# VH-VL binders against 26S proteasome non-ATPase regulatory subunit 3 homolog A (RPN3A): the designs that were tried, part 2

Target 1, 182 residues: 26S proteasome non-ATPase regulatory subunit 3 homolog A (RPN3A), of Arabidopsis thaliana (Mouse-ear cress) (q9lnu4r240to421)
Amino acid sequence: CRYLFYLGKIRTIQLEYTDAKESLLQAARKAPIAALGFRIQCNKWAILVRLLLGEIPERSIFTQKGMEKALRPYFELTNAVRIGDLELFRTVQEKFLDTFAQDRTHNLIVRLRHNVIRTGLRNISISYSRISLPDVAKKLRLNSENPVADAESIVAKAIRDGAIDATIDHKNGCMVSKETGD

## First folded at step 10 (VH-VL; from t3 with heavy chain Y105F)

Design u2
Fold by ESMFold2, look of step 11:
Structure u2 (fold): chain C 182 residues (1-182), chain A 120 residues (1-120), chain B 106 residues (1-106)
Amino acid sequence: as target 1 above (182 residues)
Amino acid sequence: EVQLVESGGGLVQPGGSLRLSCAASGFTFSDYWMNWVRQAPGKGLEWVSTISGSGDSTYYADSVEGRFTISRDNSKNTLYLQMNSLRAEDTAVYYCAKGDYPWDFAFDIWGQGTMVTVSS
Amino acid sequence: DIQMTQSPSSLSASVGDRVTITCRASQSISDYLNWYQQKPGKAPKLLIYAASSLQSGVPSRFSGSGSGTDFTLTISSLQPEDFATYYCQQSYYFPTFGQGTRLEIK
């Protein structure tokens, strides 16, 4: 199971996230019960890889027996990705800087910024049939020099990539979604 | 032991303003994200707003955004909700509530609520 | 918003009965689902979080199940103190609650 863990880490560094996920989850399943510290490390890396794949881990993963405290930094990280809030994402990275450095995950976590944006847009597109681009920028917490222009570019790219099912109404400056729950 | 006590409710006309307070005790207030949840008479529950432990991050339901402002004073262990441009549909019991984790929204501690009535 | 639909809107049952309340989300919310009990004139009380995890101090006759869009709260043997309104609530995104289910003890 240590072999599968190290293989998963190598594949994560190589951007082979699907293979990394399989190796890490298998390592966690095969680890002896007494190896709690190792199982925690497997879970931390599996959570990170799932987030990089665009998945949101289940709430119950973070309350596994004996792991709640150790997984808390990755739960708060998951929450920032889940709601799609870039400011929250930044504060989580600062709050748990030492933990992520110790785990050697800090550089990979920086890659999650794109996932935060994608998840945020997905949530917006489901929640609103029509929303202005300034409001998109506000909900994503874009703090750049021109957040509305950034929001337009981000939405356009997400539509082209198939990440959201929406269109841009350029005349009125808004995103029009097909994914509303109503 | 752990307590949340709301105050500041009352009768107000449409377009008016009220400020609600929630006094917290029995826990380290600044460590916890705080929430407002309301319930119209005879109706269900509606989340209103959330604020981070530091106060730097705030979130609002669409129905109140632009009209309500959540804030906190960690030196006084007090949560606030400033409600402006009140409407009849804002009539409700307002609860303050907390959970253990940011954005977890499993509200395990609630106050008793304070009644806000918006009537002409 | 993610819409939460409970059924039934009300029901009557006797002490000792097995009671089932369902909750449906308008989109997948994984297991980010909580259940609350509310008695008249009182604040809600958290019963279950993460769809199936029992909150401390809650009797074991309460259980939750489901994931994705369909969720169930079960009371295995109804007690007189279980007269209340029950709410589901998703916590996947900005929280929303079901309309409530009034449980009346016969």
Scores: ipSAE 0.758, ipTM 0.877, lowest interface PAE 0.9, mean pLDDT 90
Fold by OpenDDE, look of step 11:
Structure u2 (fold): chain C 182 residues (1-182), chain A 120 residues (1-120), chain B 106 residues (1-106)
Amino acid sequence: as target 1 above (182 residues)
Amino acid sequence: EVQLVESGGGLVQPGGSLRLSCAASGFTFSDYWMNWVRQAPGKGLEWVSTISGSGDSTYYADSVEGRFTISRDNSKNTLYLQMNSLRAEDTAVYYCAKGDYPWDFAFDIWGQGTMVTVSS
Amino acid sequence: DIQMTQSPSSLSASVGDRVTITCRASQSISDYLNWYQQKPGKAPKLLIYAASSLQSGVPSRFSGSGSGTDFTLTISSLQPEDFATYYCQQSYYFPTFGQGTRLEIK
């Protein structure tokens, strides 16, 4: 099972997240119950890889017996991703900086910022057929001197990348989603 | 014993303001996200607002955004909801609710609720 | 917003009956689903969290199942104190509740 874990980490570093996910989850499943520390590490990496893939891990993953405290930082990260809150995400990174360093997951978390934005925008697009860019900025909790301009740039990039199905009404300063969700 | 006790409800005219309080006891208040949930007479439950343990993160339902302000004083173990520009549709029993886990929108402890009536 | 739809809106049952309430989400919410019980004039009470985890102090006759979009609350043998209104609630995103299911005595 250790081999699978290391393979998972290598694949993660290589940006092969789908394969990494498989390796890490398999490592976690095959690990002896007594190997709690190892199982925790497998879950930490698996959680991050799943988030990087745009998946939200199940709530039950974070409350496994003996793992709740250890996985709390990663639960908070997951929460930030789920609600698409960049400020919360930043705060969580800062709060658990040492933990992430010790787990050697800091670099993955840095990559995760993009997923926070994507998930946040997707949640917004599902919830609103039309929304002003200032409100998009507020909902994402963009922390910048020019939040509206940044929001426009972020939305434009997300549209260009196919992350959301929407258009920008530049005249009215709004994001218009094509999804039906409200 | 974990307990939440709301206060501050009452009758107010449309356009008026009201401040609700929720006194918490029996747990480490600052470790948990706190919430307001309301229920109009004979209706279902509606989430109103959430605040993080530190108070740095606040969230609001669209129906109250810009009118309501959630805050907390961890030194007093108290949650607040400042309600401005009140409307008839804001009439409801307002519950404060403790997050089941930090960082989750599940509510394991509820107060008894305080009634807010907005009427001319 | 994520819409939560419960069924049925109301049902009548007798003590000892097996009761099932369903909840459907407008989109996948994984297992971020909670069940509450509310009695008249009282605050809601958390019964189930994370779709299937029984809250401390809740009788074992209550159980939850499901993932994704479809969820079920089951009372294996209805007791007199179980007659109440039940709500599902998603915690995947900002909270939304089902419209409720009123369980009354037949």
Scores: ipSAE 0.794, ipTM 0.909, lowest interface PAE 0.7, mean pLDDT 94

## First folded at step 11 (VH-VL)

Design v1
Fold by ESMFold2, look of step 12:
Structure v1 (fold): chain C 182 residues (1-182), chain A 118 residues (1-118), chain B 106 residues (1-106)
Amino acid sequence: as target 1 above (182 residues)
Amino acid sequence: EVQLVESGGGLVQPGGSLRLSCAASGFTFSDYWMNWVRQAPGKGLEWVSTISGSGDSTYYADSVEGRFTISRDNSKNTLYLQMNSLRAEDTAVYYCAKGDYPWDFDIWGQGTMVTVSS
Amino acid sequence: DIQMTQSPSSLSASVGDRVTITCRASQSISDYLNWYQQKPGKAPKLLIYAASSLQSGVPSRFSGSGSGTDFTLTISSLQPEDFATYYCQQSYYFPTFGQGTRLEIK
């Protein structure tokens, strides 16, 4: 099962997230219950890879016996991604900087910013049939020099990538969602 | 003993304002997200607002956004809800609730009644 | 937002009966589903979190199951103190509650 763990880490570094996920989850399942430290490491990396794939890990993963404290940083990270709040995401990265550095996951976690944005836009597109780009910027908590311009670029990219089913009303500066959620 | 105690409810006219407080004890207040959840008489539960442990992140139901402001004073272990531009549909019992980051509401206060009527 | 639909709206059952209450989400919420019990004049009480995890101090006759969109709360042998209204609530995104199920003891 150590082989599967290292294979999963190698595939994560190589951006082969689907294969990485499979290896890491299998390593966690095959590890003996008594190998708590190893199972924790498997779960941390599996959580991260699943988030990078655009998945939200189950709530119950974070309450596994003897793992709750150790997985807490990754639970808070998952919640920031799930809510789609960039300022919360920044706060979580700062709060657990030392843990992420020790786990050697810090640089990979920076990539989750894209997933925070994507999840946030998905949630907005479901909730609003029409929303102004300034309001999109506020809801994502964009903290940049020109948050409205950033919001427009972000929304346009998400539409091109098929992440949301929406259009931009450039005359009125609005995102118009085709996904009503109802 | 973990405890949440709401106060500040009462009768207010439409368009009026009211400030609710929730005094917390028995746990490290700043470690936990705090919430307001309301229940209109004879009706179900409705989430109103959430604030992170540090206070840096706040979230509101669409029905109250722009009118209500959630805040906290971690030095006093107190959660607040400033309610402005009150409407009849805001009439409810307001509960303070502790989330285990953020929305597993495991501890609730007894609630405080807000009545908005002419 | 994510809409939660409970069924039935009310039911009547006898002490000792097995009772089930269902909850459906308008989109997948994985296992981010909580169940609450509320007695008249009192605050809600958390029974189940993460769809199936029993909250500390809750009797083992309560159990939860489901994942994705369809969830069930089961009381295996109904007791007189179980007369209450039950709510499901998703914790996947900004919280929403089911409309409630009133359980009457026959």
Scores: ipSAE 0.780, ipTM 0.887, lowest interface PAE 0.8, mean pLDDT 90
Fold by OpenDDE, look of step 11:
Structure v1 (fold): chain C 182 residues (1-182), chain A 118 residues (1-118), chain B 106 residues (1-106)
Amino acid sequence: as target 1 above (182 residues)
Amino acid sequence: EVQLVESGGGLVQPGGSLRLSCAASGFTFSDYWMNWVRQAPGKGLEWVSTISGSGDSTYYADSVEGRFTISRDNSKNTLYLQMNSLRAEDTAVYYCAKGDYPWDFDIWGQGTMVTVSS
Amino acid sequence: DIQMTQSPSSLSASVGDRVTITCRASQSISDYLNWYQQKPGKAPKLLIYAASSLQSGVPSRFSGSGSGTDFTLTISSLQPEDFATYYCQQSYYFPTFGQGTRLEIK
């Protein structure tokens, strides 16, 4: 199971997230119950890889017996991604900076920022058929000197990258989603 | 014992303001997200607002955005909801609810009734 | 918003009966689903979190199952104190509740 864990880590670093996910989850499943520390590490990496893949890990992953406290930082990260809150994501990174450093997962977490944006925009596009760019900025909790301009840039990039199915109404300063809204 | 006690409800005219309070005890208040959930008479439950443990993150339902303000004083173990520009449709029992990151409401107060009527 | 639809809206049952309430989400919410019980004039009480985890102090006759979009709350043997209104609630995104299921005595 240790081999699978290290393989998963290597694949993660190589941006082979799908394969990494498989390796890490297998490592976690095959690990002895008594190897709690190792199982925790497997779950930490698996959580991050799943987030990087655009998946939200199940709530029950974070409440496993003996793992709740250790996985709390990663639960809070997941929450930030799930909500699509950039400010929350930032504060969580700062709050648990030492933990992420010790786990050597900080570099992975840095990669999650675009996932926070993507998930946030997707949630917004699902909830609203039309929304102003200022409101997009507010909902993402975009912390910048020019939040509207930055929101427009972020939305434009997401559309260009195919992350969301939407258009920008430049005349009215709105994002118009093609996804099913409320 | 973990306990939440709401106060501040009452009768107010449309356009008026009201401030609700929720006193928390029995747990480390600052470690938990707090929430307001309301229930109109004879109706279901509606989430109103959420605030993080530190108070740095706040969220609102679209129906109250721009009118309501959630806040907390961790030194007093108290949650607040400032309600401005109240409307008839805001009439409800308002519950404060302790959340586990962020919206598993494991502890509820008994609620305080807010009536908006001319 | 994620829409939560409960079924049925109301049902009558007898003490000792097995009761099942369903909840459907308009989109996948994984296991971020809670069940609450509310009695008249009282605040809701959390029964189940994370779709299937029993809240501390809740009788074992209560159980939850499901993932994705379809969820169920089951009471294996109904007791007199179980007659109440039940709500499902998704915690995957900004929270929304089902319309409720009123469980009354037959």
Scores: ipSAE 0.859, ipTM 0.928, lowest interface PAE 0.5, mean pLDDT 95

Design v2
Fold by OpenDDE, look of step 11:
Structure v2 (fold): chain C 182 residues (1-182), chain A 118 residues (1-118), chain B 106 residues (1-106)
Amino acid sequence: as target 1 above (182 residues)
Amino acid sequence: EVQLVESGGGLVQPGGSLRLSCAASGFTFSDYWMNWVRQAPGKGLEWVSTISGSGDSTYYADSVEGRFTISRDNSKNTLYLQMNSLRAEDTAVYYCAKGDWDFAFDIWGQGTMVTVSS
Amino acid sequence: DIQMTQSPSSLSASVGDRVTITCRASQSISDYLNWYQQKPGKAPKLLIYAASSLQSGVPSRFSGSGSGTDFTLTISSLQPEDFATYYCQQSYYFPTFGQGTRLEIK
């Protein structure tokens, strides 16, 4: 349903992501099978909204019949978020700049940077009970002149915001996670 | 037909170096992430490294980080793995594997054996 | 790392049997789960991707199911060529494999 799609887009712009997700997914489900282009657009927006909510879309979303090529940019974007790789995220944005512009999803993608960081740090905190800030910077692939300082700031903010359950060992320059993992 | 062919395996002493190659054919090489996966004799599978289509992004298992370097030459449809500071525990068959989007491996080579021994 | 645990580690079955292999992830991996078959002296072969999608060329007697943390590979009617070792692998994060399940002839 086109109405649901437009409603989803409006809600997305209004930062009502939970409601937007519902509208967009419903639009995709109710769309005729023959309306492939429309279904693709619904999925593109739904993917982004889910990512903005901190949810990783299923891999099967990207391999739907007739949609694989069209959703490739969004799959690569999802990969960057899932891995928590800021450089990959940057390169994907650059690589598919025209696509995102045509889809009018560029502004949404810009908002995803925060999610890339959050997901990346979460993955790191799950994988490592203790990790040096330089290694955090490397794993996030921070592209800056002062990656360690930036990593410390990013980690500190994530802790402060409650995005990760960890502390910073300033003496040893390490992030110490409280989450259970490997 | 999609095909991957590994080469470069052999016997090397601990601390030594070895460079593996993987020749790809039958698909647009630069469009896919490529991977190395190894298997020690009688053991299971272990992911080693991944490189993006463009080569801009590389990832390594903790066990090889700082010692191994993955690279690719898209003009030659070839994947490489430079292995330095080799250890006995690096002994394995090394497989080149084509990614299906990212970390799903839909095509594998037949592997090349690397033996690290004194 | 995400830990993958397969069950059983080995099993014996006869031609025609229905066989199920399970794989459990230490955390939710959505549907980013792949199944491989490996025969002695050969490279692994992808059977199932995205938990339930059958790879091209793979017989329909193979099927995958599951989402989140628990997954299952099913062979509806075992054929002689199906005796091999099977691996699950998560692709949600950096890849990790299960320890493998050796399927042998009873």
Scores: ipSAE 0.884, ipTM 0.947, lowest interface PAE 0.5, mean pLDDT 95
Fold by ESMFold2, look of step 11:
Structure v2 (fold): chain C 182 residues (1-182), chain A 118 residues (1-118), chain B 106 residues (1-106)
Amino acid sequence: as target 1 above (182 residues)
Amino acid sequence: EVQLVESGGGLVQPGGSLRLSCAASGFTFSDYWMNWVRQAPGKGLEWVSTISGSGDSTYYADSVEGRFTISRDNSKNTLYLQMNSLRAEDTAVYYCAKGDWDFAFDIWGQGTMVTVSS
Amino acid sequence: DIQMTQSPSSLSASVGDRVTITCRASQSISDYLNWYQQKPGKAPKLLIYAASSLQSGVPSRFSGSGSGTDFTLTISSLQPEDFATYYCQQSYYFPTFGQGTRLEIK
């Protein structure tokens, strides 16, 4: 099972997240029940890889027997991604800095900033048929010098990439979603 | 025993202001996100606002954003809701609720009634 | 926001009955679904979290199931103290509640 775990970590570094996910999940399943520490490490990395893939792990993953306390930092990380709040994301990284350093996941977690933004935009596009770009910036918690301009750039990129189905109403400074129906 | 006790409700005119308090005990207050949830008479539940354990992150329902301010004082184990520009539709019982990080509200206070009427 | 729709809005049942309440989300919420019980004049009480996990101190006659958009709360053998209003609530994004289901004595 250690081979599959290390293979999963190597594939994560190589940006091969789909293969990494499969290796890490298999490692977790094959690990002996008594190897709780190893199973926890497998789950931590699998959670991280799933987040990098743009998935949101199930709530029940974080309540597995004997793992709830150990997985809490990754649950709070998942919540920051799920909400799409960059300030919360920064706060979680700061709160659990030592844990992420010990797990050797810190540098990979920094990559999740893109996912925080993409998930946040998806949630907004599904929730609102029309929303102002200042409100998009506020909901994402953009704290740059010009958050509205950044929100416009971010939304435009997401539209080009196919991450959301929307248009920008430049006259009114709004994102207009096609995902809310009708 | 975990307890949440709301206070500060009352009768207020439209356009007025009111500050609700929630005193917490029996748990490490600063570790948990805190929430306000309201219920109009005879109606269902509506989430109002959430604040993170540190107080650095705050979230509001669209119906109250810009008018209500959630805050906490972790040295006093107290949650607050400052309600400004009150409207008739804000009339409700306001509950203080403790959540964990997934917005599951495991402990609730008994609520404080806010009535907005002339 | 993610709309939560409960069915039925109300139902009448007798002690000992098996009752089922359903909840539908307007988009997938994975298993981020909670159930609450509320008696008149009282605060809500958490029964089920993560769709199917029983909150500590809740009787085992309560169970939850579902994932994605469709969820079910089941009471296997109704007791007199179970007559109340039940709410589902998603915690995938900013919380929203179903409109409630009143469970009344027949």
Scores: ipSAE 0.756, ipTM 0.880, lowest interface PAE 1.0, mean pLDDT 90

